# VH-VL binders against q54lp2: the designs that were tried, part 2

Target 1, 130 residues: q54lp2
Amino acid sequence: MKIIKKDKEEIITNFEVLQLLKHKRRIEEQVLLNEFVNNVIRYLETTPASKQTIESVKECKKSVTKLADTSGCKILTGEMLQILNIAPSSEVEVHLVIEDCEDRIDAKEVLKEIKNSLGEEAVIRDEDNL
Short names: E, the ipSAE of ESMFold2; O, the ipSAE of OpenDDE; V2, 0.75 times the mean of E and O plus 0.25 times the DockQ between their complexes.

## First folded at step 1 (VH-VL)

Design r09 (framework fv_relatlimab)
Fold by ESMFold2-Fast, scan of step 1:
Structure r09 (fold): chain C 130 residues (1-130), chain A 121 residues (1-121), chain B 107 residues (1-107)
Amino acid sequence: as target 1 above (130 residues)
Amino acid sequence: QVQLQQWGAGLLKPSETLSLTCAVYGGSFSGYFWNWIRQPPGKGLEWIGEIYHSGSTNSNPSLKSRVTLSLDTSKNQFSLKLRSVTAADTAVYYCARHPFYLSGYDYFDYWGQGTLVTVSS
Amino acid sequence: EIVLTQSPATLSLSPGERATLSCRASQSVSSYLAWYQQKPGQAPRLLIYDASNRATGIPARFSGSGSGTDFTLTISSLEPEDFAVYYCQQRSNWPYTFGQGTNLEIK
C-alpha cells in the first residue's frame, strides 16, 4: 500500500513500517485489509520491530552514533538500519552488520549499547514453530 | 493446561461502558494475541479486537471508535472496555487467544467461559 | 469485510449418517479458513484450520476441504455428541469474520 509520499523519500526501519501499517489500519474509518497487508504486518511482528518503541529506536541511534564518534568512525545509514532491523544479540552478529568492524569500533561496546536501548528480548522466538 | 477465566459486567443501561477482564492460567502470556469475540443471542460470532503482549492493539472497524483494549502483564490479564452501549451490544462475550507464528495460525485455540452482557433500560 | 455464508441453515440427520456443511466466501480467502463447533452454553471449539488440518484432539471423522471461495466440512459418520452448531471463520483479511452458522440437529 502507498504509505510513503513521493516528495518525501526516507529510509525507514521495519519498526517504522510496522507502526505505519498498524496506524493506518487503526485510524481510518473504513479499512478492509487485503491478505498481503495482513501478511506483511504478521511477518514484521515476528521481527525485532515488534519489541521496539519510538523512544528505544531513538536511544539506540543516539548511543551507537555517540560511540562511533568517540571511536573516530561513522556508522553508515545502511548499517544503522540493519542494527535496528536485526537487533544483534552477540558480538558475532555485530560483526555481520558493521563492515570491517574490528578496524572501526569495539563490537562489545556496540552490543552493550544495543542491549541498553532495545533490550535483551529484541527478537521474538516461536514457542512451537507451527 | 491453558485456561482462560473471565469476569465483569452483566446488566447495563444504554450509554454506559462495558468492562470485562480475562485472566490466563497454566500457559505463557507472551507470544500470543489475546482476543475478544461476541455472540448476540441466537446469532453468529463477531470479532471485537486483539492485543499483543507488547501492548499493541487492533480492533474491528465497526467497533473501533468505542473499543479500548488493555493488558496487565504482572497479573496475566487483559481487558475490554466498550463505551456508549446500546441494546445491539447485548451478547455473550468471550475472550480467546491465537498464537502468533510466521505460519499464520490466526485461529482461536482456547476460549474463556463467556459472559452474558444484557443492555436494557 | 469478507462475508461468509453457510448452508444449509439447519441440517437434520440421524446418528451414523454422513454430514456435509458448506461455507462460501464473498471473495477468495485462499486456504485460510477454520471450522468451529459450539454446543449450547459452551464456547466454540476449534475443529479444522487452514481448510483441511485437524486441530489437536479432533476425531478423524471430521475433515475439511476446499479453497478460494467454496469450503466444506464433512463428518463421515455422526456420533450423538456431534449435534451442535458449526461456524466457519476466515483469517485472509482483517477484520476476521465468521459465518452465520449451520445447526446440525437430530432427525
Scores: ipSAE 0.000, ipTM 0.500, lowest interface PAE 16.5, mean pLDDT 79

Design r13 (framework fv_relatlimab)
Fold by ESMFold2-Fast, scan of step 1:
Structure r13 (fold): chain C 130 residues (1-130), chain A 123 residues (1-123), chain B 107 residues (1-107)
Amino acid sequence: as target 1 above (130 residues)
Amino acid sequence: QVQLQQWGAGLLKPSETLSLTCAVYGGSFSGYYWNWIRQPPGKGLEWIGEIYHSGSTNSNPSLKSRVTLSLDTSKNQFSLKLRSVTAADTAVYYCARGEYIYLGSSPYYFDYWGQGTLVTVSS
Amino acid sequence: EIVLTQSPATLSLSPGERATLSCRASQSVSSYLAWYQQKPGQAPRLLIYDASNRATGIPARFSGSGSGTDFTLTISSLEPEDFAVYYCQQRSNWPLTFGQGTNLEIK
């Protein structure tokens, strides 16, 4: 199984990778997954991806994009990817994923939208990082 | 394990509405796209449409104006209504399970199927 | 809509022989191609997904290969229960489409 979609070469979130790997596991129930694939699934299940749904991801993208539009800026594709993969839990972490954040958008409001859409349980904290 | 059971009217007259229901047993209803696929006698398979447990639907453009998909999450059931049937709608109709591999992608493959319902449209 | 063309329409072979079935797409579907087996009076059964991955419970004699527009399903040594109609399906573009089928019949 290749995680990357070759002919589109699109950037994929950790949630989408997890969904793809779980889909493969369900179809191939009789086939033991190789060590690497099992380790990737195990790792991703400790990340925010394990708590996300299609609806929560869509809501996060929508609310953060709307907030950016209200602030007169645009969130880049890579920045949104980092928001979904990392699920920042503090204003400092929001500043790490959005370049020149203080000049573009209110980090406190971004954090609020992330918590409202992805939930408190889906946010990575230092004590939860393995 | 996961089992799909379907039922509905098998004999219709032209202009009537086809109505079929599929029930899901032995597995989770949420997190999957629930599909209808048909097969006219002696011909290949044609995808009709899909519904997600949230109520979101997509239908084959060739049938979209006539197709209504619905679900009842309390009963783990989903249904197809096809309006204004003609003899060309005579087919075996299947319900089937699938899921998107990733957001915004093309869909999936069908790993579980209902038993099929022969629908005959004749005067 | 992507058109899938299967060949041959009918393939006549004996048990123990190797079967090779072809599916060609009107435009690239990358590796997003599945194969199904259908016996009379039954729903289709998923055999292969994403061109080469065998579905759960499918015997090792079934294998898939190809990418882009040219795909092959191979059955290395036919068993009596393998004589059926086979369909390919793409998931690269909406709407989902199937090939017209190859009828694998006993000689």
Scores: ipSAE 0.000, ipTM 0.489, lowest interface PAE 13.2, mean pLDDT 78

## First folded at step 4 (VH-VL; framework fv_rocatinlimab)

Design A15 (at its last look DockQ between E and O 0.02; V2 from the best seeds 0.00; counts 0 for: pae O 14.9 > 2, placed apart)
Fold by ESMFold2, look of step 5:
Structure A15 (fold): chain C 130 residues (1-130), chain A 123 residues (1-123), chain B 107 residues (1-107)
Amino acid sequence: as target 1 above (130 residues)
Amino acid sequence: QITLKESGPTLVKPKQTLTLTCTFSGFSLSTSGVGVGWIRQPPGKALEWLAVIYWDDDKLYSPSLKSRLTITKDTSKNQVVLTMTNMDPVDTATYYCAHRTYDFWSGYHFDYWGQGTLVTVSS
Amino acid sequence: EIVLTQSPGTLSLSPGERATLSCRASQSVSSSYLAWYQQKPGQAPRLLIYGASSRATGIPDRFSGSGSGTDFTLTISRLEPEDFAVYYCQQYGSYLTFGGGTKVEIK
């Protein structure tokens, strides 16, 4: 999803979508829209977005951006989006979300920063434990 | 209010090791998204970046100078230390430390600089 | 390493005129990780612009930055006496490098 600002565009994460939908004002006559919103919320509650906070998302982006900086490269906006939406829990998953990862950045370090910012339990999906 | 001040010897002999200290206030290097860097400027010449250290002790060195540079921090004293080995007269420059900050869209950049200290390496 | 080439080397103008400073990178500066600094004689550099176009705190709106890829510009819409200084661009998308500077001097 893109949010258009006065001078910038930004793609938002599943966490940000979940926040927007949970705070959306409801108009009772909009039955189909309200059900659609409820279904989207229910889906997002099963994803890593449900375990994230404004603080953890900001910290993750901040830390991974710094890691790229010190590695002499950059993380693309789409790659950052996938990191936050998927919350990779293994080096293999990091390789799936970062294009040509082995040539750009150490997947072990990226995974470490994800766990440090989003938390160890946030990268372990609840459906795997239930 | 963020301030930085460089300190150390102003005159060194060739082949000696230079140690510069950046003492700062108005921020902490334990704060996520913060770093301190070193930049130098030879008299009458352009700026040249040397090194950066971040809050989590991660470091980045100028590739051309990295064999001569070491950057460290002491978070409790609000200090960052740069060590440069094998000084030569060509290393005569004003040395600055600078605060490095994070912007959500634009990443990390230098926003506040110290006044600088001139280090002269005798011929 | 990304090399930044600034042009012109010296720009001689009068107060009230528009100044346009160019910074060209040897390869693309992705995400527009580019900053501009002002340095007056005997002073440390001052951040003007980061992210190619975002003004730093306290920088007047006569300073504007633009560009992407390899070509970036700093524009001073109407020169004030205090704007006569040396201006450096700096990329921070791949390591950190500075341009050679553009001196803006009074005609």
Scores: ipSAE 0.061, ipTM 0.700, lowest interface PAE 6.6, mean pLDDT 85
Fold by OpenDDE, look of step 5:
Structure A15 (fold): chain C 130 residues (1-130), chain A 123 residues (1-123), chain B 107 residues (1-107)
Amino acid sequence: as target 1 above (130 residues)
Amino acid sequence: QITLKESGPTLVKPKQTLTLTCTFSGFSLSTSGVGVGWIRQPPGKALEWLAVIYWDDDKLYSPSLKSRLTITKDTSKNQVVLTMTNMDPVDTATYYCAHRTYDFWSGYHFDYWGQGTLVTVSS
Amino acid sequence: EIVLTQSPGTLSLSPGERATLSCRASQSVSSSYLAWYQQKPGQAPRLLIYGASSRATGIPDRFSGSGSGTDFTLTISRLEPEDFAVYYCQQYGSYLTFGGGTKVEIK
């Protein structure tokens, strides 16, 4: 499991939190973690974070940012966080995550970039997780 | 009035590549928000979406068929071309091209369709 | 992939009766991205309803669409002879998918 690099200030995603907690659990396998921590891990495992990788997250951030630049807009930190954590699976969900999306950026293009970077399996949620 | 018409071979051998052309009128694929999609329908079966191309040359493919599909446009000719490789008898179907429209309140839909062209894959 | 399940597969009714067709999505779909199409034998599909509830141009008022989330319904208040056809729902939320269709046939 890769350690989160802190050489650059970045948003902390659910994926990163999940990875850190799992890593801690592995190195402390003989010590029972706090029940709260275990619950957080269990919860996050039901979210898109469980299907993400460092590479996919980086690619998503990069591609969406590039798209925004091309569109002459900027994705807010909070919007990016939601994009990564929620992993919109439809254009309408993109509209829910990005404020005034129709005036800023093409939701179709955003969705495409999300799917291309995070992968269909990571974006499309299981029925039981809805 | 918007019209679309499919053209291409009606008979293809297995493993060959199908090339279909959609010629349209009544709209321009340079208009923002406009798209043209391909949909097929095997005899007696349901509709299956294949691909769509947008005014900005962006493309979307069916995930299951993406590796076999290529969609391109010639805006000056009002044409969209679909290629599908490695054809199989299972790909026998009527192939439609359709105009995609967008409304701010009502989203995306295919409002105009070609009459379709039957493509048979057989030895 | 969002799967649309239409039910019933076949609906046998008489002219003048009310038809209710169901389209269930495996995931929530915005109403804006749900459409219905009518297809008669030997013809291309025709847009019937878009945005879940908006009638396309030229579509009679006996056709109506409703629903939200995962459950959508097409209603034909009084079937006319020309209404016997196959009906497909379609979503544009995550890629594009069609339902399996419901055949409305004469009883």
Scores: ipSAE 0.000, ipTM 0.597, lowest interface PAE 14.9, mean pLDDT 88
Fold by ESMFold2-Fast, scan of step 4:
Structure A15 (fold): chain C 130 residues (1-130), chain A 123 residues (1-123), chain B 107 residues (1-107)
Amino acid sequence: as target 1 above (130 residues)
Amino acid sequence: QITLKESGPTLVKPKQTLTLTCTFSGFSLSTSGVGVGWIRQPPGKALEWLAVIYWDDDKLYSPSLKSRLTITKDTSKNQVVLTMTNMDPVDTATYYCAHRTYDFWSGYHFDYWGQGTLVTVSS
Amino acid sequence: EIVLTQSPGTLSLSPGERATLSCRASQSVSSSYLAWYQQKPGQAPRLLIYGASSRATGIPDRFSGSGSGTDFTLTISRLEPEDFAVYYCQQYGSYLTFGGGTKVEIK
């Protein structure tokens, strides 16, 4: 199993977990494990991860990282994970995932980059998909 | 192959405005994840970052010099222009432009640099 | 502004020796947001390391970077004649600032 590492930290997004689980080999003797994996896949398919692609995730990180750079700050690894996993759909939600957001980066611009990269469907919460 | 070359006046009088042009090849400043920055180095001293411009016209300036600096791009000409006002002898330096690239894990950083152009500020 | 302090200012060594260069930040920098450059007289800087430990394209494996927080190191395991130059660290976590440089010279 491929785990993303940066320095000594291991990082994995919901999108990456979903991709790994969907490509996991299934063996009949591992019925309980297969059922557990299927349940996790069903849960993750209710999250923004279900509507993401490798390209959209990369573009979101690229754009948000650039916006942080031009704001004179950096987005922490945990904050970027929350952005990708939650896909904030409002400025209030951006303020919940970025610590001290008002002093660091414009929440409206962050939201714009999320919508431009992940798309409206990936950002807006879908009641039928919760 | 990425190449950059700085051009502009080699001598500037005190109080004048310096305009430098970076002409590049091997990349487009319309490509997502690409930027160009300016860095200077006074003779025998350390490197000092001045400004950066990205593909979407977002810009960042050195806070201490921001009031004196303007960075612009002309994507169709493959050029980035830096303007610095109110030049002083202490601004004498070799001025470099550099390609800013993106790495998924390590963010934005400079990889390729121009050869630099020496600008002397003297009366 | 994050201030970077490089030490020593000058490092006098012979070819074949190991060089260890220090870069200390006035406040914490993510270990992923630090770069190292090599500069020879009359030349532009050349990127060696980015993200504290990632080697740039074409850079020999004798160059390695390490560190996190406020303490970063560039190591040249076996100095070649071409490695005698000035080395600069640069952080890009909050704006961009460079260290004062370390000159590696022949003993």
Scores: ipSAE 0.601, ipTM 0.837, lowest interface PAE 1.4, mean pLDDT 86
ESMFold2 (binder alone), look of step 5: mean pLDDT 91; pTM 0.926

Design A16
Fold by ESMFold2-Fast, scan of step 4:
Structure A16 (fold): chain C 130 residues (1-130), chain A 123 residues (1-123), chain B 107 residues (1-107)
Amino acid sequence: as target 1 above (130 residues)
Amino acid sequence: QITLKESGPTLVKPKQTLTLTCTFSGFSLSTSGVGVGWIRQPPGKALEWLAVIYWDDDKLYSPSLKSRLTITKDTSKNQVVLTMTNMDPVDTATYYCAHRGYDFWSGYHFDYWGQGTLVTVSS
Amino acid sequence: EIVLTQSPGTLSLSPGERATLSCRASQSVSSSYLAWYQQKPGQAPRLLIYGASSRATGIPDRFSGSGSGTDFTLTISRLEPEDFAVYYCQQYGSSWTFGGGTKVEIK
């Protein structure tokens, strides 16, 4: 919870937005606001945010940041936000979210940390795994 | 709350191997986002980082000393061990172990240090 | 590896004065990967600042850090007697390197 509050001071993830909206009080007489909120929740539930937890997000941040530390680079705040929002499932997708990835960090190792923390679905693997 | 204490020999002969143990309390190396590192300081000189080990057993060594260093952990005993081979009088220093903590905003940093142990290398 | 150069080597000041300590990196570092430590004779280093500008727990607000890229500064706005010590900067990326230190001594 404290993690979510700290994130609000700068940038928040889709997961945090989804949690906030799902726990917002609904008032029946405010039909337009309720429908708007429901539409945003429905959208976010189609994204990786729907399967994330406070612990899985924390684990991903810790593991990816540690991997960057051992690789001699830094993961930028925007890059970490994209990792959490998109949850890359292939090395190609990792290269799309981390600028100049090949010069900074091993995309294969980043992918492993993402899968270990945020989860994995076999059907979304790259062809090199199949 | 978080405390670390170094232990090991205070005198080592040239060419021998140094083994130092860091015993800690107030945290666990089974918890993600935690590491323990070793830093040394020769008398009257600057601090020099040696090695770090993380909760997932990932390790990082000072490039200039990598061939001489081994860091290991025993999570159940709350201990981290550093081994340094082929000791030389220039390796005489106070050796510190330190908690490497994760902060959401800034990443990893050394936030709590042991008191240090002086290791003298002489014949 | 990144080399950190601290200047001046020694600052001779009186209590109540402002101290400004510089740390220059041989190549650009992320501001989130620079820390400052204080060390008094016979004691372990104490973390003051991390992430270039964030104060560690229990550190008085007279200590502040600033800078980015290759130039970083530690400022002590009003020196107290207990602040006379050696200060080290450190980058903590893949190879944690420390600067040579700046000694702040009584004039």
Scores: ipSAE 0.137, ipTM 0.644, lowest interface PAE 5.1, mean pLDDT 82

Design A17
Fold by ESMFold2-Fast, scan of step 4:
Order: structure tokens, then sequence, then C-alpha cells
Structure A17 (fold): chain C 130 residues (1-130), chain A 123 residues (1-123), chain B 107 residues (1-107)
């Protein structure tokens, strides 16, 4: 995967950062690894990015970008990054990621595309807390 | 190789309905991330987008022409059909269909176009 | 909604010269959603650039795109005989709007 600078900021996800760092370690075949780099990789492995595949990330962006296209709007780079990094599991969470969501795109349809591509996150609920 | 070809009447009378068919090869509208759109160009004028349809049957129409346009697909035949009602002489144009390709960084864009079909509207 | 104004309307140059074509938007456009097309007489448009700066498959490296916000540029570093054509910009963010075109003709 290439990182591409489209405007004045590069477009990169936590998933891509994780993949790039892992690939760098493998290609260099260094005996002594940079401990800081290793610590960053381990941190990222505890985030949703560790559970994403290249295919699921690409499918999610395809579908969400298509929804925005047919809705007459665009999803900002930062918003798409948050969708891919956090993987919202409810309409409320979609509204937290997409600014002025109600005026731009149907949160229920966005959630459907996220679930279809990234899958449903496990939600552990205490029956007393529901 | 991706190819598209438009077909339909070359002459339409005012107030009639135009039906154009786009037949394509080299891709399938059952594949995630693909769409087909229609664009027209009056003689000597700029290009004007009309409609788009995606693999999951999601659609979008030009706001100024929405009430007159219908886009449908037949995935098994590799065809997309555009219908435009109430034709007027100002609708005289070359009509193109185009593959709506996807790029991870830049979204959807029209990357391959048919040769175009000239539709003349006259009494 | 968004209007794209291309300038100049006609650009007269000789083979080997550099061509610089402008596309100005009435509102800010994300560079991710700007494309350039080439059209020769009697032919369909051909995609040159998408995402403001990404070259389409098979397009020679003499073609380059740049810009952001409201100002975008298509540059042809050294005109070849086959490059004399009409060029259109398009934004495809909130709507799908094409510019009026710039004709690049032989001087």
Amino acid sequence: as target 1 above (130 residues)
Amino acid sequence: QITLKESGPTLVKPKQTLTLTCTFSGFSLSTSGVGVGWIRQPPGKALEWLAVIYWDDDKRYSPSLKSRLTITKDTSKNQVVLTMTNMDPVDTATYYCAHRGYDFWSGYHFDYWGQGTLVTVSS
Amino acid sequence: EIVLTQSPGTLSLSPGERATLSCRASQSVSSSYLAWYQQKPGQAPRLLIYGASSRATGIPDRFSGSGSGTDFTLTISRLEPEDFAVYYCQQYGSSYTFGGGTKVEIK
C-alpha cells in the first residue's frame, strides 16, 4: 500500500501505519530492532486496526464513499480515518464521527456498510446495565 | 479490456421519450466498487453529467434533470439503460456512457468512455 | 452548485512548448475529487488525471496535475502533435460539474 499526499496532508490510516511498520521490520532483517518502533506497533495492535484486513478496509471505504457519492456529499479524510480506525457499531457512534451527519448522509446506511465490510464488533453487555 | 458502446435512436421528436442502452465488456456490475454513468455533450458545448448507477443498484441523478431521468441495470446482460422523458431540441447532444472506476485515495471517477451516440431532437 | 471556469478558452502553442491550463472553482473543491479529460474532434473524452494529481493508466508523464482549494492546473511539459485537443476539468465531490474547456491549438 502506498501513502499518497493529495492536498497538504498525507492520507494514512492506523491500519496502514501498522502495515508499514511491520513491513519495515521484516525487510530490513535487523537483529537489533528499534524498541520505540516495537512499542508503537504493539500499541496499534491493541486498536481496531489489528483486526482489519486489507480487503475489509478497502470494501468499507468503497461502500461508504459510494454512499456519500449518491447522497450528494463527501466524507472528509479525517472522518473516513475515524470510521476505519474506530469502526462505529451504532448510529450514535456514526453521528460522533461524521460532523452534521443528519444533514449530509443517512447514519443507518453508513452503519450498514460498516457492518457489512468490517463486521460487527463484539459487544459485551451486562444485563443489569442494559 | 474495458469497452462500452451506446445504442438507441439517432432522431427523436419533441415531447417523446429517449431510451439509450449501454452495453459493456471487461467488467461486471455485480463487482463491488464499480458503476456506470451517463454524460452528454451538445454540439460545441461542455460535457454534462446525467446519471450514475452502482453495483448495488444505488443511483444518483443530475438535480436539474432528475424528474426526467431513469437509470436501470441488467447485470446478467452487461447493460445499463437510461430513459429521458419529454425531449426538447436543446437535448440534442452526443450521449456517452462511461465506466465509474474506483481508486482508494480519490474515490470514483469516469475512466473509460463509450464512443458516444448522437441524438438529434427535431420536429 | 459549483461552477468551474477554465482559462484561457483557447491556447495557441507550437509543438515542444509547455502548456499550462487553469481550472478555477466557485467554491473550494477537495483535490481528491478533481479530474482532467482530453477530447479530440469526433472522439470520446479520455481521462488524463484524477484526484487532481494522479495520472490515469497509460497517460504519458508529460501530463501532470496540481492545485488545491479553488485553483487547479493541468500542465503538459512538452507538447506532442497528438496533444492538440480540448481539455476539460471536472469536480466530482458534492456534484459532478465540468468546466467549459480549453482548446489547445497549433500556433
Scores: ipSAE 0.439, ipTM 0.759, lowest interface PAE 2.4, mean pLDDT 82

Design B02
Fold by ESMFold2-Fast, scan of step 4:
Structure B02 (fold): chain C 130 residues (1-130), chain A 122 residues (1-122), chain B 107 residues (1-107)
Amino acid sequence: as target 1 above (130 residues)
Amino acid sequence: QITLKESGPTLVKPKQTLTLTCTFSGFSLSTYGVGVGWIRQPPGKALEWLAVIYWNDDKLYSPSLKSRLTITKDTSKNQVVLTMTNMDPVDTATYYCAHRGYSYGFLYFDYWGQGTLVTVSS
Amino acid sequence: EIVLTQSPGTLSLSPGERATLSCRASQSVSSSYLAWYQQKPGQAPRLLIYGASSRATGIPDRFSGSGSGTDFTLTISRLEPEDFAVYYCQQYGSYLTFGGGTKVEIK
């Protein structure tokens, strides 16, 4: 039986994994494990997790949940996880993350809250790509 | 584009401490996954790894030499410094610093300095 | 620490011949953790192969690496004059160690 609870996230985000790994101290006797951890860190640095902070993640969860409540709907735990891991940069990407988005919540407002909390990743990434 | 250059004394007396500086350009030691290592080669002999330092200040030393070696970095100056205590004539070698590069799943020394010959004699 | 043994110590061949260089580890090494370097007299080493079989940028197709576990091989399919050099294998599965080298010299 799988039960999803709105007020509790039981699934770890890419940001939380990256945070734990970045604060891991190398142990000289465990060189093979250190190489594995290093490889995972490098992969996660290519994802939106690299641009996130504890504060930005908390704010995103709060603002998106509040917007959903105002819109008369609920964001599922899995949907919130995808918002944080993917960090949608366009309305189209928001529609890919939130099931039946058009019937539940304004994708433009969700995108606005994501940009306000996690940063304007669409603009930043477009500039980075030059 | 990536370049490294070793500097330090060319002659060291027995029992003295050797200090070598690696100055680099074309990359930053604040970049995730990046490191700089030191490798030496006695005349006519094989390569021997000494130490490596990574972007997060993680350090790894050759176990047989660990008690004699210290590796540090100054990210703002683009420098890595190696010190080796209690020098002996058998430590006479060309000392190289090298960029520790990364591709997902792999680490390697892809760019090397020209090397600096350090002779230990009285 | 893992000891890498390279054989032969010296390989005498003519241009156009195939060179096969061996590197044996004292204990199993993931192929991801094995690299090969070329060194010419008076020069710094040059990365040839990483991950046992991946060619580094700018390395000609005549160089290939293979192997797994304790036995690794570097092959030069058709020796060119510039390929006469010393070759080193290197592992980083447990610390970092280099093999003793194989000198490829003109016959």
Scores: ipSAE 0.000, ipTM 0.543, lowest interface PAE 13.9, mean pLDDT 81

Design B03
Fold by ESMFold2-Fast, scan of step 4:
Structure B03 (fold): chain C 130 residues (1-130), chain A 122 residues (1-122), chain B 107 residues (1-107)
Amino acid sequence: as target 1 above (130 residues)
Amino acid sequence: QITLKESGPTLVKPKQTLTLTCTFSGFSLSTYGVGVGWIRQPPGKALEWLAVIYWDDDKLYSPSLKSRLTITKDTSKNQVVLTMTNMDPVDTATYYCAHRGYSYGFLYFDYWGQGTLVTVSS
Amino acid sequence: EIVLTQSPGTLSLSPGERATLSCRASQSVSSSYLAWYQQKPGQAPRLLIYGASSRATGIPDRFSGSGSGTDFTLTISRLEPEDFAVYYCQQYGSWLTFGGGTKVEIK
């Protein structure tokens, strides 16, 4: 999911949405809204957002951006958002997230940076591509 | 950059309704994730959260005080208003409004007004 | 709903000493939902730590937070004169509550 700040100032990751929604839960007074919000929280907890921390997200953004600069290209905001939300676990998944990846950046190196920063979820899935 | 200031009556009689206004600058309550909260502190006692309102008009109230509290916002005026009904001498406190900041999934009160002392007596 | 109990109520220490302040929750609180504030007499509170361990902007490195579950700690590694104040922990995992405060005073 993508949430764009009013005035298009910033795009917010699923991790940030999950944390914000957890804060907004109310049990008694707004039972129908709480059920809807809890269902969204349960969904997001099945995504990579549940394994992320502030530092892991910051490090992933930094490392992937640095790698792109080294490769002579730029990662678009939407592509970075997909990297964080999906946390690709294979080179094929990196190619699905980064448009025309083959001509822009080494998918194997991107995957390596994702594993080094986001860690736990990526290690559990596809540990042979460190 | 971010500043908040509380205003309202300094003296309230028992059973009356208190209305406090928080006027702020340096941020907009139309910005995603932003909120404004109210916290009070009786003389010599601990901080007690009262209510918070968010950019999307979502409102949270302290459960023990919910029946007495109403929080509203006027985004165009950069104001948040708190009303508290049926005032009692035990409600004598310094009332603060504060910016509810949000970053990387954390929520916190990072900028506070100076506070306004409200005394409840006959 | 969650009650935060801070201990001790008062710490009497000298400048240069280490201060260790405890905050215990009545039920488990995610570290993400715990913050610490400093309040000096006649002043509004000041955010020190959020997410149990992240220092707010402008906060000196002598302040550190730690803990998880029901036990959280604020540590001031070496007290400076300006650090004598009241400190409050705060959670927002279930509604929003503050602890009773710990006063750090000169011995």
Scores: ipSAE 0.000, ipTM 0.541, lowest interface PAE 14.3, mean pLDDT 79

